# Ledger of designs, part 199: VH-VL binders against q9h9l3

Target 1, 176 residues: q9h9l3
Amino acid sequence: PRKMVAIDCEMVGTGPKGHVSSLARCSIVNYNGDVLYDEYILPPCHIVDYRTRWSGIRKQHMVNATPFKIARGQILKILTGKIVVGHAIHNDFKALQYFHPKSLTRDTSHIPPLNRKADCPENATMSLKHLTKKLLNRDIQVGKSGHSSVEDAQATMELYKLVEVEWEEHLARNPP

## First folded at step 10 (VH-VL)

Design u43 (framework fv_nivolumab)
Fold by ESMFold2-Fast, scan of step 10:
Structure u43 (fold): chain C 176 residues (1-176), chain A 121 residues (1-121), chain B 107 residues (1-107)
Amino acid sequence: as target 1 above (176 residues)
Amino acid sequence: QVQLVESGGGVVQPGRSLRLDCKASGFTFSDYGMHWVRQAPGKGLEWVAVIWYDGSNEYYADSVKGRFTISRDNSKNTLFLQMNSLRAEDTAVYYCARLGYWYSRTPFDYWGQGTLVTVSS
Amino acid sequence: EIVLTQSPATLSLSPGERATLSCRASQSIGSYLAWYQQKPGQAPRLLIYDASNLATGIPARFSGSGSGTDFTLTISSLEPEDFAVYYCQQHDSYPPTFGQGTKVEIK
């Protein structure tokens, strides 16, 4: 029923020395944490570095994966008109080549009340892993198996819900 | 109506080569990844190879890697499997199959009727 | 490689009876499991995808359930044309793998 979703993307390295981050997986969950979208995405450029330690992506996941242009259309259809929650979400939007309205964007890496609850400096940029451990007492992104974008999106939504009332009131008084 | 028709099967001696074709009709061939799946006499199904919708990438089962080559010609709506260094263990009915949709995690929604490859003596 | 184990190997039943087939995965595959029917001399036919979704044109007597590692295919009332071999297949990751099959035969 809520018009709010959380997103997390995994990127692989393309371009010279694998320095360009290209979208290779996207997960979107609703307010309750139910999965709305979770697909492997084929970049239009040759993958130089799978970054498997962090992305969890291997060559077999790219076999017949959804082409970027098609996946982008499906993802944007889900995001359009909704409040979108993410962590360092500008990286996800950059990979999607998409500009979401700032008034409908919530970035859990830049919410001072959330850092305060975690006993961290309000203006610091804390990792999703750290905030999730501190505030939800849950370990994510464990070991060398790579990250689960579903797990990350779910954790991101739960973190936002801890400060939702306070932050929405702040935004209503101080529109971006 | 979606149709996949295999051809090229037959009896062949060990160490020889054979090429299988799969002609597609009734859908936009270039929008779909294509697979080869085989079934040895009296046995279950075994995945062989896949090729992406644009022909830019291929992946193979370990048992055939280095010997088989999957390819496609989107202008002719045709999928190919070039089989080299054939072994008795390659004896099977070979099916071409289409993914259920253009998403990454889909099953095989349409299959050809298969073509029998017998590697003997 | 994900291993799928089907049970029983053979199920002997009469028309009108309910058939229940099992498929177990060696590791969690979410709901990315499909079921296929194969009749002698024919290609496999897709019945169920994503564990519980009926494929186009498949009769309502077929249903699927399960998630994670345990899955079932149910045929509520067997018709004569339903006596065939059934295969489960995971479509979570490559390489795609199949179960060894369950043969549903006439008693």
Scores: ipSAE 0.007, ipTM 0.521, lowest interface PAE 12.3, mean pLDDT 87

Design u44 (framework fv_nivolumab)
Fold by ESMFold2-Fast, scan of step 10:
Structure u44 (fold): chain C 176 residues (1-176), chain A 121 residues (1-121), chain B 107 residues (1-107)
Amino acid sequence: as target 1 above (176 residues)
Amino acid sequence: QVQLVESGGGVVQPGRSLRLDCKASGFTFSDYGMHWVRQAPGKGLEWVAVIWYDGSNEYYADSVKGRFTISRDNSKNTLFLQMNSLRAEDTAVYYCAKDYLWRGYSYFDYWGQGTLVTVSS
Amino acid sequence: EIVLTQSPATLSLSPGERATLSCRASQSIGSYLAWYQQKPGQAPRLLIYDASNLATGIPARFSGSGSGTDFTLTISSLEPEDFAVYYCQQHDSYPPTFGQGTKVEIK
């Protein structure tokens, strides 16, 4: 009865030497992988480092980007009360300056059964790219022009669906 | 060993300001979220505020939002709570508490001894 | 915000007896519950985290159980130093909230 979404965010560098990670794009997909939200987001601070190789964000994407305060409100309205799936999702929540309930959070970088299905050590932190290739036979994050947060969110949801029944049962009987 | 020492408490009149300090030692202060938790005389525990490991994010209880400001100086291993527009209902022992995690999204594994703030005329 | 209700408000027991303290959450918090002990004039001390894990330095007579909305702290055989106030606290969502406390006192 509780709905589920998957999220992936892209960050750019702000602050001294670009060391602060600020939200610059967010994608949210539903259980079936349909896009519910996908916007470029304008940080409130000057962008020092676009981190384009990983983020895929360039100066032109900021021209009509949604200001952070407005985008945050839109995103939180979608996430509130839902099970939210992500990969290393604490980074996304940090960029959103948001505390999602842990009981409603699923991090595909910390699900031992998922690693086991991929023939990886259960307690290792595996990349989204590796798990997606091994379990879904799909190549994501290809090339050097940056990642697609839509593609990453879709892959994350599909990975979670592989272990959903097993992991939800585990969380109910053997809480972490 | 881990130690948290609060200071700055005292008696202050309603509407005035007071700053609390918490000096940390025995752990890498810059790796953990930090909290302020208070306890009115004879009452239970009430969470007040949190600040992330790097000072980049803060959250407040609704009862203090807009009046209190939490901050930290990682170079001095010190946590602060600036309390403005103090009210009688802010009278409490204020505890500095260390979160188990960097974000301050967990339980409090270490507490200071507390410092008493009394707001009265 | 999530409301935590502790019961009973007071337990009057003798040394050597078993103490069972309850904490109920207004909505499911998974296993994200901690228990603290507080003695008069002292700061709270962490006893149990993530519902059932014993904190460092805490004697084995303390144990925690439960998940979802119903949680229990058990002291298998009370020692004189165990007479104190006990608080539960959820760390599932913001703001963090505490129960009102259960006082374990000498009969």
Scores: ipSAE 0.014, ipTM 0.647, lowest interface PAE 7.6, mean pLDDT 89

Design u45 (framework fv_amlenetug)
Fold by ESMFold2-Fast, scan of step 10:
Structure u45 (fold): chain C 176 residues (1-176), chain A 121 residues (1-121), chain B 108 residues (1-108)
Amino acid sequence: as target 1 above (176 residues)
Amino acid sequence: EVQLLESGGGLVQTGGSLRLSCAASGFTFSDYWMTWVRQAPGKGLEWVSAISESGDYTDYADSVKGRFTISRDNSQNTLYLQMNSLRAEDTAVYYCAKGYLYSSGWTFDYWGQGTLVTVSS
Amino acid sequence: EIVLTQSPGTLSLSPGERATLSCRASQSVSSDYLAWYQQKPGQAPRLLIYDASSRATGIPDRFSGSGSGTDFTLTISRLEPEDFAVYYCQQYDYSPLTFGQGTKVEIK
């Protein structure tokens, strides 16, 4: 069977008024939730806004952070040829400046059966936090100090497992 | 443009209940943490309670834990504070306040005008 | 809980003078999670400084914050008539959120 991983990235604000989202942390877990990669990443541009409330990133995390080019190479080596699970994963791929094949991409924000299990409208984009609370009875992204990308990647994988059989069968019949 | 308007304050007897409301406008209410902070007459500021964007996380000062409940209705852009088992020391002006996007944690950039709660026996 | 102690309780100064306000924490405040607010009589507080030294949107550059650990300072470099008010520090490192008791800056 093809290997499967889950990814979650944290971004900081760079560029004019901090409007550009630049990669500052990436976590990747395997099918069982074991951490394969978790590094703080130094953007090539000056950080204007750490967005710490959401990202959990502080200036201290940048001191020994892996430069973007090196981190990107490491991350892409892990993702290539694997099924990659994420939540609103297009944002992670954009921050990585990477295109992953749609046939190997699973976005838990766009899986109608998952929303149905959570008693949510099938075509709505629900937050990872909401789906995790509804379906796993677990609170993530709690408090004021920012999100844990490891916690988010683990929750994302567990959510996908709830619909994996049904959704893989759907994709086999309806290839993207 | 950003406005927070508290209501529901008044005179109440010891052991009674009140529900405060805070009507928000001029920002995307569902994107921000919200808080209640109170100030007893002639005294300093005391944090009461905070609530996350979707209401999934709440936190309370020990002095109000078990008696007060913070909640929000994002469809109505309204924050609430249900106050039960009121005590004389709960007498204060109650402010609602909006979380500040750019701080690394819970700080509050916009505050309402406040609503006075007087608890007497 | 983290107790914040502000000093002096009252600071009597004239317009044009420099004001220096102190906030001491009962234990170390991590990651500079310390804010300063201004409150005028009959009004709600206004955020001045967050993350110990970052100026909030719209706040004049005469206001500055400094310090780390347990000792923090708010400085007003040249007092304007509108700056005479009560100032509060606030920590957000550890629940519950706590405020100092306030420093009143009054006209001499």
Scores: ipSAE 0.005, ipTM 0.465, lowest interface PAE 16.6, mean pLDDT 87

Design u46 (framework fv_amlenetug)
Fold by ESMFold2-Fast, scan of step 10:
Structure u46 (fold): chain C 176 residues (1-176), chain A 123 residues (1-123), chain B 108 residues (1-108)
Amino acid sequence: as target 1 above (176 residues)
Amino acid sequence: EVQLLESGGGLVQTGGSLRLSCAASGFTFSDYWMTWVRQAPGKGLEWVSAISESGDYTDYADSVKGRFTISRDNSQNTLYLQMNSLRAEDTAVYYCAKDLFYGSGSYPYFDYWGQGTLVTVSS
Amino acid sequence: EIVLTQSPGTLSLSPGERATLSCRASQSVSSDYLAWYQQKPGQAPRLLIYDASSRATGIPDRFSGSGSGTDFTLTISRLEPEDFAVYYCQQYDYSPLTFGQGTKVEIK
């Protein structure tokens, strides 16, 4: 079916010196931007670096966070069989330890028509913040208290909608 | 537009000290882990040290631990490597390298490298 | 420490030929945390592949990565003159970060 969702994940640093990126929050929105899922997720390893400036995650959020294995099951149930939109979405799938079919994946960091509309080089990887400002005239990820994965997922869906007709036609003629 | 420009290399005697600098531009330096990688003449790449975004966490290869100190000045967009008690086997070109950080993730592979600065240690 | 062993040490090939470079890990590299770099004489390394198979920005499609666990491969489908260089694999699954010893691709 044609059901479509957008996802954005936040990661914290685990492992030696916080070098490993582990899933700590996931937000999923539907086509209209309504929240389908938004949970803090407890990594199986000790958190060394909360990366709060970007993740928005603090120690308090981990107190009742959903364990990784449980959260992963819930998330995959939502994603399976749907078109999943994300920005640099490979990182989200990696954090989820999940493979989503390329034919059902839409990455707004790798859609040439979207970059063209933003007056950016078609093959460049532009940040979600930059594309949202250029194309939607909206500031996201404002301040130093971290990103909202809900806000990022909503912006990502709205960006995709700007090129949806054109890009779906392209994919129909050039399957991934 | 991302650039990493290294300096501070040179000839030094065994037991001596050198401080390397890496000037970063074209990206938000304070958002990324930074790494030093070295390469001995005619040899392969060896990871030396890494530092987190704010400098709260550092890591070192066993061969340099206790002798080298990595640091950064985010107000100046500069990465440093203080090298003490230098040995002949520290002779190498030293590269600074940028971790790829995207969204809230940080991964220690390197999308941009400096040109390198040569350190020669002799007796 | 994960030791990465690259083979062969040297590949002598002509332009237009296919190059296949191997990287074997002493332990399983989870989540495909493996990258490939190209280095030309007198230059810094250049990222080619990350996450075992994802091509970095600006890298031609003749470069491809594959593999998982302990056995990884970099393939150059049709060598161009500018592809003659040394290639390194790197794992980022476990600290310390480690590189393979390199494979030199040289003109026959």
Scores: ipSAE 0.006, ipTM 0.547, lowest interface PAE 9.7, mean pLDDT 87

Design u47 (framework fv_amlenetug)
Fold by ESMFold2-Fast, scan of step 10:
Structure u47 (fold): chain C 176 residues (1-176), chain A 122 residues (1-122), chain B 108 residues (1-108)
Amino acid sequence: as target 1 above (176 residues)
Amino acid sequence: EVQLLESGGGLVQTGGSLRLSCAASGFTFSDYWMTWVRQAPGKGLEWVSAISESGDYTDYADSVKGRFTISRDNSQNTLYLQMNSLRAEDTAVYYCARVYYDILTGYPFDYWGQGTLVTVSS
Amino acid sequence: EIVLTQSPGTLSLSPGERATLSCRASQSVSSDYLAWYQQKPGQAPRLLIYDASSRATGIPDRFSGSGSGTDFTLTISRLEPEDFAVYYCQQYDYSPLTFGQGTKVEIK
């Protein structure tokens, strides 16, 4: 049996006018929602926009943050060989500069049965907040102080568990 | 500057084995994913395999899975492709390429070697 | 697997003309992880465009990329003699990495 984890990352704005999304926090939880990794990460480029309302990241979090190269190595050791669950997970993988096998990737923004259960069109991309409210009756990302990547990773794992049996069977019969 | 030099190609019989090497210079080899891409005579490009910075992750095209093994030696700045159970359809020029990877971009192949020809005949 | 279909197979044009090359994906390519490569006879491929629209270092501004999702386009605004070559699109969203079959741009 392959182990399963859920990931969520927070990005800050770097590059011209802060338009580039750079990794600044990563949280990874196990199947039961226990935290395996949660670190602030120092981007190699100057931070132009902390995007604090969304990321929850402030200058103080960068003081003892793990340098990107080191954090990336730690994160990839956790992800390699595991089924990785995320929401719009391509953004997290891009920020990590990492390619995870499609066969081991579960993106809760692109699982038709999840949208169906939420009374949404199967091919629509729904936000994590919307799916969590519809399917788990839980409000996440409710403050103006930024999102918690731990909370988001935990919600993502719980959403996947709602369709896990049927989706794993679907993937076994219809490999990516 | 950045250079990739493939070697090890040649004529091999069906069912045989061959090991390709790619010598890298002009950059910190251990910081980059590397890949092999092949091209049959007169045909298009086909991705073969990729390997992560430390070799912890490898990936393969279905056509070569179980027969080819990608590996790297970061102390020698060298990428390898071990090719076993060769078939006529494996005949191609084999390119090694560097996977371009920074926080601003995805994973395009930004530098390519000149290629080494592998001919599989019976 | 994401299948990339390029069209047309061959473009016969004269220097100075505009070339428009299409690449269609069988599934949506997330984050526009699509690249374009140029290959001349006897040479290795050369990266032109990445992330659908970003020009690689050293690539002239007559080359531009556009598109998202399943439909992507490479445009060469004014063909130079050195631009007659085969062009390949490639997706790097998820494994297996795949290339289109190529479009040959040849002298009319």
Scores: ipSAE 0.007, ipTM 0.539, lowest interface PAE 11.6, mean pLDDT 87

Design u48 (framework fv_amlenetug)
Fold by ESMFold2-Fast, scan of step 10:
Structure u48 (fold): chain C 176 residues (1-176), chain A 121 residues (1-121), chain B 108 residues (1-108)
Amino acid sequence: as target 1 above (176 residues)
Amino acid sequence: EVQLLESGGGLVQTGGSLRLSCAASGFTFSDYWMTWVRQAPGKGLEWVSAISESGDYTDYADSVKGRFTISRDNSQNTLYLQMNSLRAEDTAVYYCAKSWYLGYSSPFDYWGQGTLVTVSS
Amino acid sequence: EIVLTQSPGTLSLSPGERATLSCRASQSVSSDYLAWYQQKPGQAPRLLIYDASSRATGIPDRFSGSGSGTDFTLTISRLEPEDFAVYYCQQYDYSPLTFGQGTKVEIK
């Protein structure tokens, strides 16, 4: 069986009025929730909006942050050839300027059985915090310091594990 | 700058059909969920429908399910709302709105000017 | 669905006064995914506050949001003439997305 990891990225606002999302932190955990990667990442463009309530990123985190080009190389080396789990994961891949094969991608925001277990519409994208509370009885993203991408990646992996058998069987019968 | 321009509103008879368009510019349209929100004369805001970045996923308010269809053309940066079997209670200004976050669970950072749809017998 | 109830329906105040607007949810809004919008006559809504307490870009610091769970508040510390408008709360935690019915802040 293929090795599986979960990823969560934090983005800051760059470009005019901070409307461009640029990678500023990335966390990757293995199947058991152990951290494989967790670094603050320095965007090549000027940060206009830290989006701190959401991202947890502050100016102090940028002082020793890994430059985008270097961080990207490290991250892609971890992701390549693995099943990658994320929540609204195309946003993470876009921020990484990376294409991951659809057959090896698992997006917990678009898994109908997962939404069904949470009594949510099957084709809607529900928040990670909501699904985690409903299905795992756990509060994540607590407080006003911003989200922990490690905590989010760990929760994402655990959510996927709830439907893994059912969803892998579905994908085997209905390849993407 | 970000701009959303709605068009296609007008007067239509009960049971009729109408197609609304929203022309988007100033951002990468294909990266964002897009939404239609309506407001009946003198009333509050009512969310109508949302569509994912690629158009693969859609969601609808119960009041419009089966009658309205949201769609998008990313090559033309245009959002659509096809409205069928129109009722008097569908009379409203229809706003096109952009999700701020990259996903369904999002506030709306930019709105169009709105287009008025009037349904009469 | 999560029903959002705003109170009061109308708030009559003078410039310089403090405005406090309430938004109550029928079920807990996890993630604090609650936004506030301002709408002036003939205009589209404008995003003021997101994630219950974060100000959107360009919004003056006299606007602040607070609350969690089922009870949320928008505060305008000192009303300016341009602040007289209708204010809506919106939750984006659970489908379908829903708005409150609005609170009108009008000149007394």
Scores: ipSAE 0.000, ipTM 0.486, lowest interface PAE 16.1, mean pLDDT 88

Design u49 (framework fv_amlenetug)
Fold by ESMFold2-Fast, scan of step 10:
Structure u49 (fold): chain C 176 residues (1-176), chain A 122 residues (1-122), chain B 108 residues (1-108)
Amino acid sequence: as target 1 above (176 residues)
Amino acid sequence: EVQLLESGGGLVQTGGSLRLSCAASGFTFSDYWMTWVRQAPGKGLEWVSAISESGDYTDYADSVKGRFTISRDNSQNTLYLQMNSLRAEDTAVYYCARGFYSYGLTYYFDYWGQGTLVTVSS
Amino acid sequence: EIVLTQSPGTLSLSPGERATLSCRASQSVSSDYLAWYQQKPGQAPRLLIYDASSRATGIPDRFSGSGSGTDFTLTISRLEPEDFAVYYCQQYDYSPLTFGQGTKVEIK
C-alpha cells in the first residue's frame, strides 16, 4: 500500500493589504501521528499581516525560519508518491505552489461519509474544529494565540482514519 | 491604477509561431500569479496557462501542453506566452489576467487586459 | 476536470426585473472556490463575485452570489440597462481552471 501522511500549513498575509496568503509554517505527520516535518518558513515577500490569531506566527518565528525555496524542496520530497491527507488541502498546496495528484489526495473537508458520521449535510464544508469535536470529542484551535499546525495535522489524520476503509473503496470504484 | 496591456497578436499560418506580451503597471507585478485566458470568436472563456510569482511553477491546459510556454520578466513587469505549432483552433482573443491569490492551487482573475486577437489560418 | 454547466443559456428580461443565473458543477467545489464574471461585447471580462458570495471592489450591491458544493447562483436584484451582458462562472478548486459556457442576459 502507498504510505500516507497528513499536512497542515499556516499562512501569513503578503502583498497589497495582506491579501496574498504566503506559507509561513508547515507540519507533516505520519499515519500514527508522529511528526515528520515542522518548520517555520520565511516567505520571499514582505509580511504585511502575520494573521497571528489564526496562524500563531509572530516576527520572532521568522528570524531563523527556513527560506521558502528550501522548505518547499524538503516538503515536496516528503509528499511525493504518498497519499496526502489534509483539511481544505488546496489551501496548503497553493501556498506550496505544488500540484499533487488528485488520486493521491484526501481532503477531510470534502468527504461525504465523514460529514454523515458527524450528522452534517454530506455536501457541506465543515471546519476541522467542528469535525474534530463532533467525531473525536476533542477541542482543537483553542484560544486567541493561533492554531498549532501539528495539532491540526494530527487531528486530520485521525479523522481520515474513521472513514479510510469506506472512502478508499469508494475511490477505487469511482476514481477522481 | 492596475493596467494590463497585451500585444503581439496577429495573423499567422497553421504550424507557425507567435509570441504574446503583457505589460503590467500599477501594482507589484512580482507578488502575483499571472495567467492567459483565451476566447474563440463567439465562444466562451478557456484558461490557457498560469505562472507563479517568481516563475518557479507553471501550469497549462492540456490543449496547449508541449506547444505553448508561459514566462515572465519581473524586472520589466512583463508576462509572455510563446505559442508554437499553431492550429486553427488556437484562433482566439488572448487575455492577460492577474491571478488573485485566494486558496489552494487556485486563483480567480481580478484584473484583465483588453485582449489581443490571434488568427490562425491555412 | 470539473465541468460547469450554466442555465439558462439565455435570459430575456426587462430593466427593473430580477435575474437569477445558475451554475452547476460536475463535482463538489471545495471552500466555495467559485467566481462570477460579466462580459460585454468587445470588452474583457470583469470580476463580479469571488469565493461564491464576496463582491469584488466596485461592484454594486444589486449583485449577489450564493450556493456551495455543486449548486451556485448569481442574482441581480434589479436589472439596470448596463447589466445586459454575458455572465460566466469559474471554479478554482483545482487545475485545470474551468469556466461555464455562459448565460446571456438580454433585453426582452
Scores: ipSAE 0.006, ipTM 0.496, lowest interface PAE 11.4, mean pLDDT 86

Design u5 (framework fv_nivolumab)
Fold by ESMFold2-Fast, scan of step 10:
Parts: sequence; structure tokens; C-alpha cells
Structure u5 (fold): chain C 176 residues (1-176), chain A 123 residues (1-123), chain B 107 residues (1-107)
Amino acid sequence: as target 1 above (176 residues)
Amino acid sequence: QVQLVESGGGVVQPGRSLRLDCKASGFTFSDYGMHWVRQAPGKGLEWVAVIEYDGSDTYYADSVKGRFTISRDNSKNTLFLQMNSLRAEDTAVYYCAKGPFYSWGYYYGMDVWGQGTLVTVSS
Amino acid sequence: EIVLTQSPATLSLSPGERATLSCRASQSVYSYLAWYQQKPGQAPRLLIYDASDRATGIPARFSGSGSGTDFTLTISSLEPEDFAVYYCQQYESYPYTFGQGTKVEIK
């Protein structure tokens, strides 16, 4: 059987007016929600906007952060060959400058059965916060001091487990 | 049900003002940025403006900058477009559309659209 | 602003045929490109985002490819409901821009 992990990344703004999204934190958890990786990551470019309301990243976190190239290598070693679960996961892969095979990727923002269980239209893209509240009766991303990528990765894995059996059967019948 | 419903369109003379409303339901409005997109009769789509989930940032197309103001009231699940100094070339169907989840991090394209409201600027 | 040029302007095909639509950008948009379908009297419908990722609920016959400045939307076998106007849209930078559209019409 193939191993499964969940990932969530935080990005900060770099480049002109802070419009470029650069990786600044990554958390990876295993199937049971145990943390496999959680590091602050130093972008190679000057940080213009910490986006702290969402990222939870502050200047202090950059002092001992792992340089991007080193962090990327560590992360890719964990992801390669595994089923990777995420919410809006394409943003995480872009920040990592990484291609993960679609056959091994599970995006909880694009699983119609999950939306159906949440009484949401199957073709809508729902937030992680909304799905977690509806299906797990938990409030995540509370307050204005930024999100916990560990909390988000754990919630994402738990959401996927609610539909895992039926969705894996669907994918076996309809490979991406 | 997830839906966006525009209102406020109509016929207006050049130089006058008009306000469009867009009422959201069926999703957590305050989690998403919102767009206005317009389409002149028989022509293609033109992006007009965007507002971030909390109203903190706005961006406009050059054709409307200084004349149009995008705003939102998250307590009422409503998006607004205040259109001042209207010109004949502003004649179009105006659509509101669901935008990025938060700012800069999560953009899936505009996955939810209203049915549009027609604005006709004529003399 | 980034200009998107779609070709052809009109594509006349029969049900069951393959449709290939092009979108070219005046400068690199990387993979920050979406495709929409619009039928007369209706709002646009998102088909593809990030150049190649199919939106939820969109049939497998729709696929997107490309990066940088050259992008393609492919409909592997046209169904009657697929005859519509298709638009590409970039979100690499503000202002966001759309292509002029490609009309896929029945022969």
C-alpha cells in the first residue's frame, strides 16, 4: 500500500509590491496526524510583506530559518513516492517549485463527495476552515495572528479520511 | 445553494452615477476576494476590479480607475461597485465573481459567477 | 498590461470531433492562466485553472496545457453542449486580462 502524508505551506510576499508568493513555512504530517516536518524557511529574495494575518510569519521567524534550497530538498524527500494530501495543494507545489504526479495528489478543495457531506455544491471550492467546521466540528485559523500550518495539515488529513475509501475507489475507476 | 445575485443595473445618462450590488449566499463570503467583470454587448469579457476578503486591498482596470470604487460589507454578504462619471463605453453586463481565497495564496480562477446585471449608458 | 490573443476566432466542427484552442500571452504568465466557457445569455463557467488543472465537476474531455506564453485548451470529443465561446484569462499580474474569445460552433 502507498504511504500518505498531508502538507500545508505558508507564503510571504516578495518582489515588486510584495506580489510574489515565496515559501516561508512548511508542515507535513503522517496519516495519524503526527508531525514529520515543520520548519520556517528563508526565501532567497527580500521579504516585502510578511502577510502575517494569514501566514503567521514574523521577522523573528526568519532569524534561524532554513534556506529555501535546503528546505526544498528535505521536503521533496518526504513527498516523493507518497500520496500527498493538501487543501488548494497546487499553491504549495508552486511555492516548492515542484511537480507531484496527479495520480498521487489529493486536493480536499476538489473532492465532490467531501463537499456533498458538508451540504455544499459539489463543484464549488470551499475553504479549509469551512469544511473543517462543517465536517469535524472544529474551528481552525482562529484570530488575526496567522494560521498554523501544522493545524491546517492535520485538519486536511482528517477531512480526507472521511472520504478516503470512496474517493480511492473513484480514482481507481477514473485515473487522472 | 452557492450563488451570487447582482442588482442595480439600468439605463443612465452619461456623466451620472450608478451603484451595483452583489448578494452572496451559500459560502463564507468573508473568506474570499471578489471581482467585477463586464461584457459589452456582443463583445468579450473585461476584468474591472477586485477586492480582498477583508476589504484591505483593491485593484482596478485602467479604464475605470478613478471613476469606479469597489467595496464590500461582510456583515451583509454584499459586494458593491460604485460607478461615477459613466461613459457610453461603460455599457455592459456586469458580473460579480468569487475571487481568491485570502490574498495571493489561493486562487482557483473565478469559480462562482452571478447572472449579471445590464448597465446601459445612453443619451 | 498583458495581452492575451486567442486563435482561431471561430472553430466550426461537428459533434465527436477534437477541438484545439490556442491562447498566447504578450509576456510570460508562467502557469497563471484559466479557461472559461460561456453560452449565450449565461455567465462564464470556469473550466481550467493554473493552465492544466481541471475545475471541480468539469468533464475529463476538457484538458489544458502550456506554460509561459503559449497555452492550449483541448476538448477531446465535442458534445452538443460544448458549442460555446471560450476565453482564456491571466492572473499573473494586475490588471487581470481576458483573451478575445474563440467561438466553437456547429457545422
Scores: ipSAE 0.005, ipTM 0.521, lowest interface PAE 11.2, mean pLDDT 87

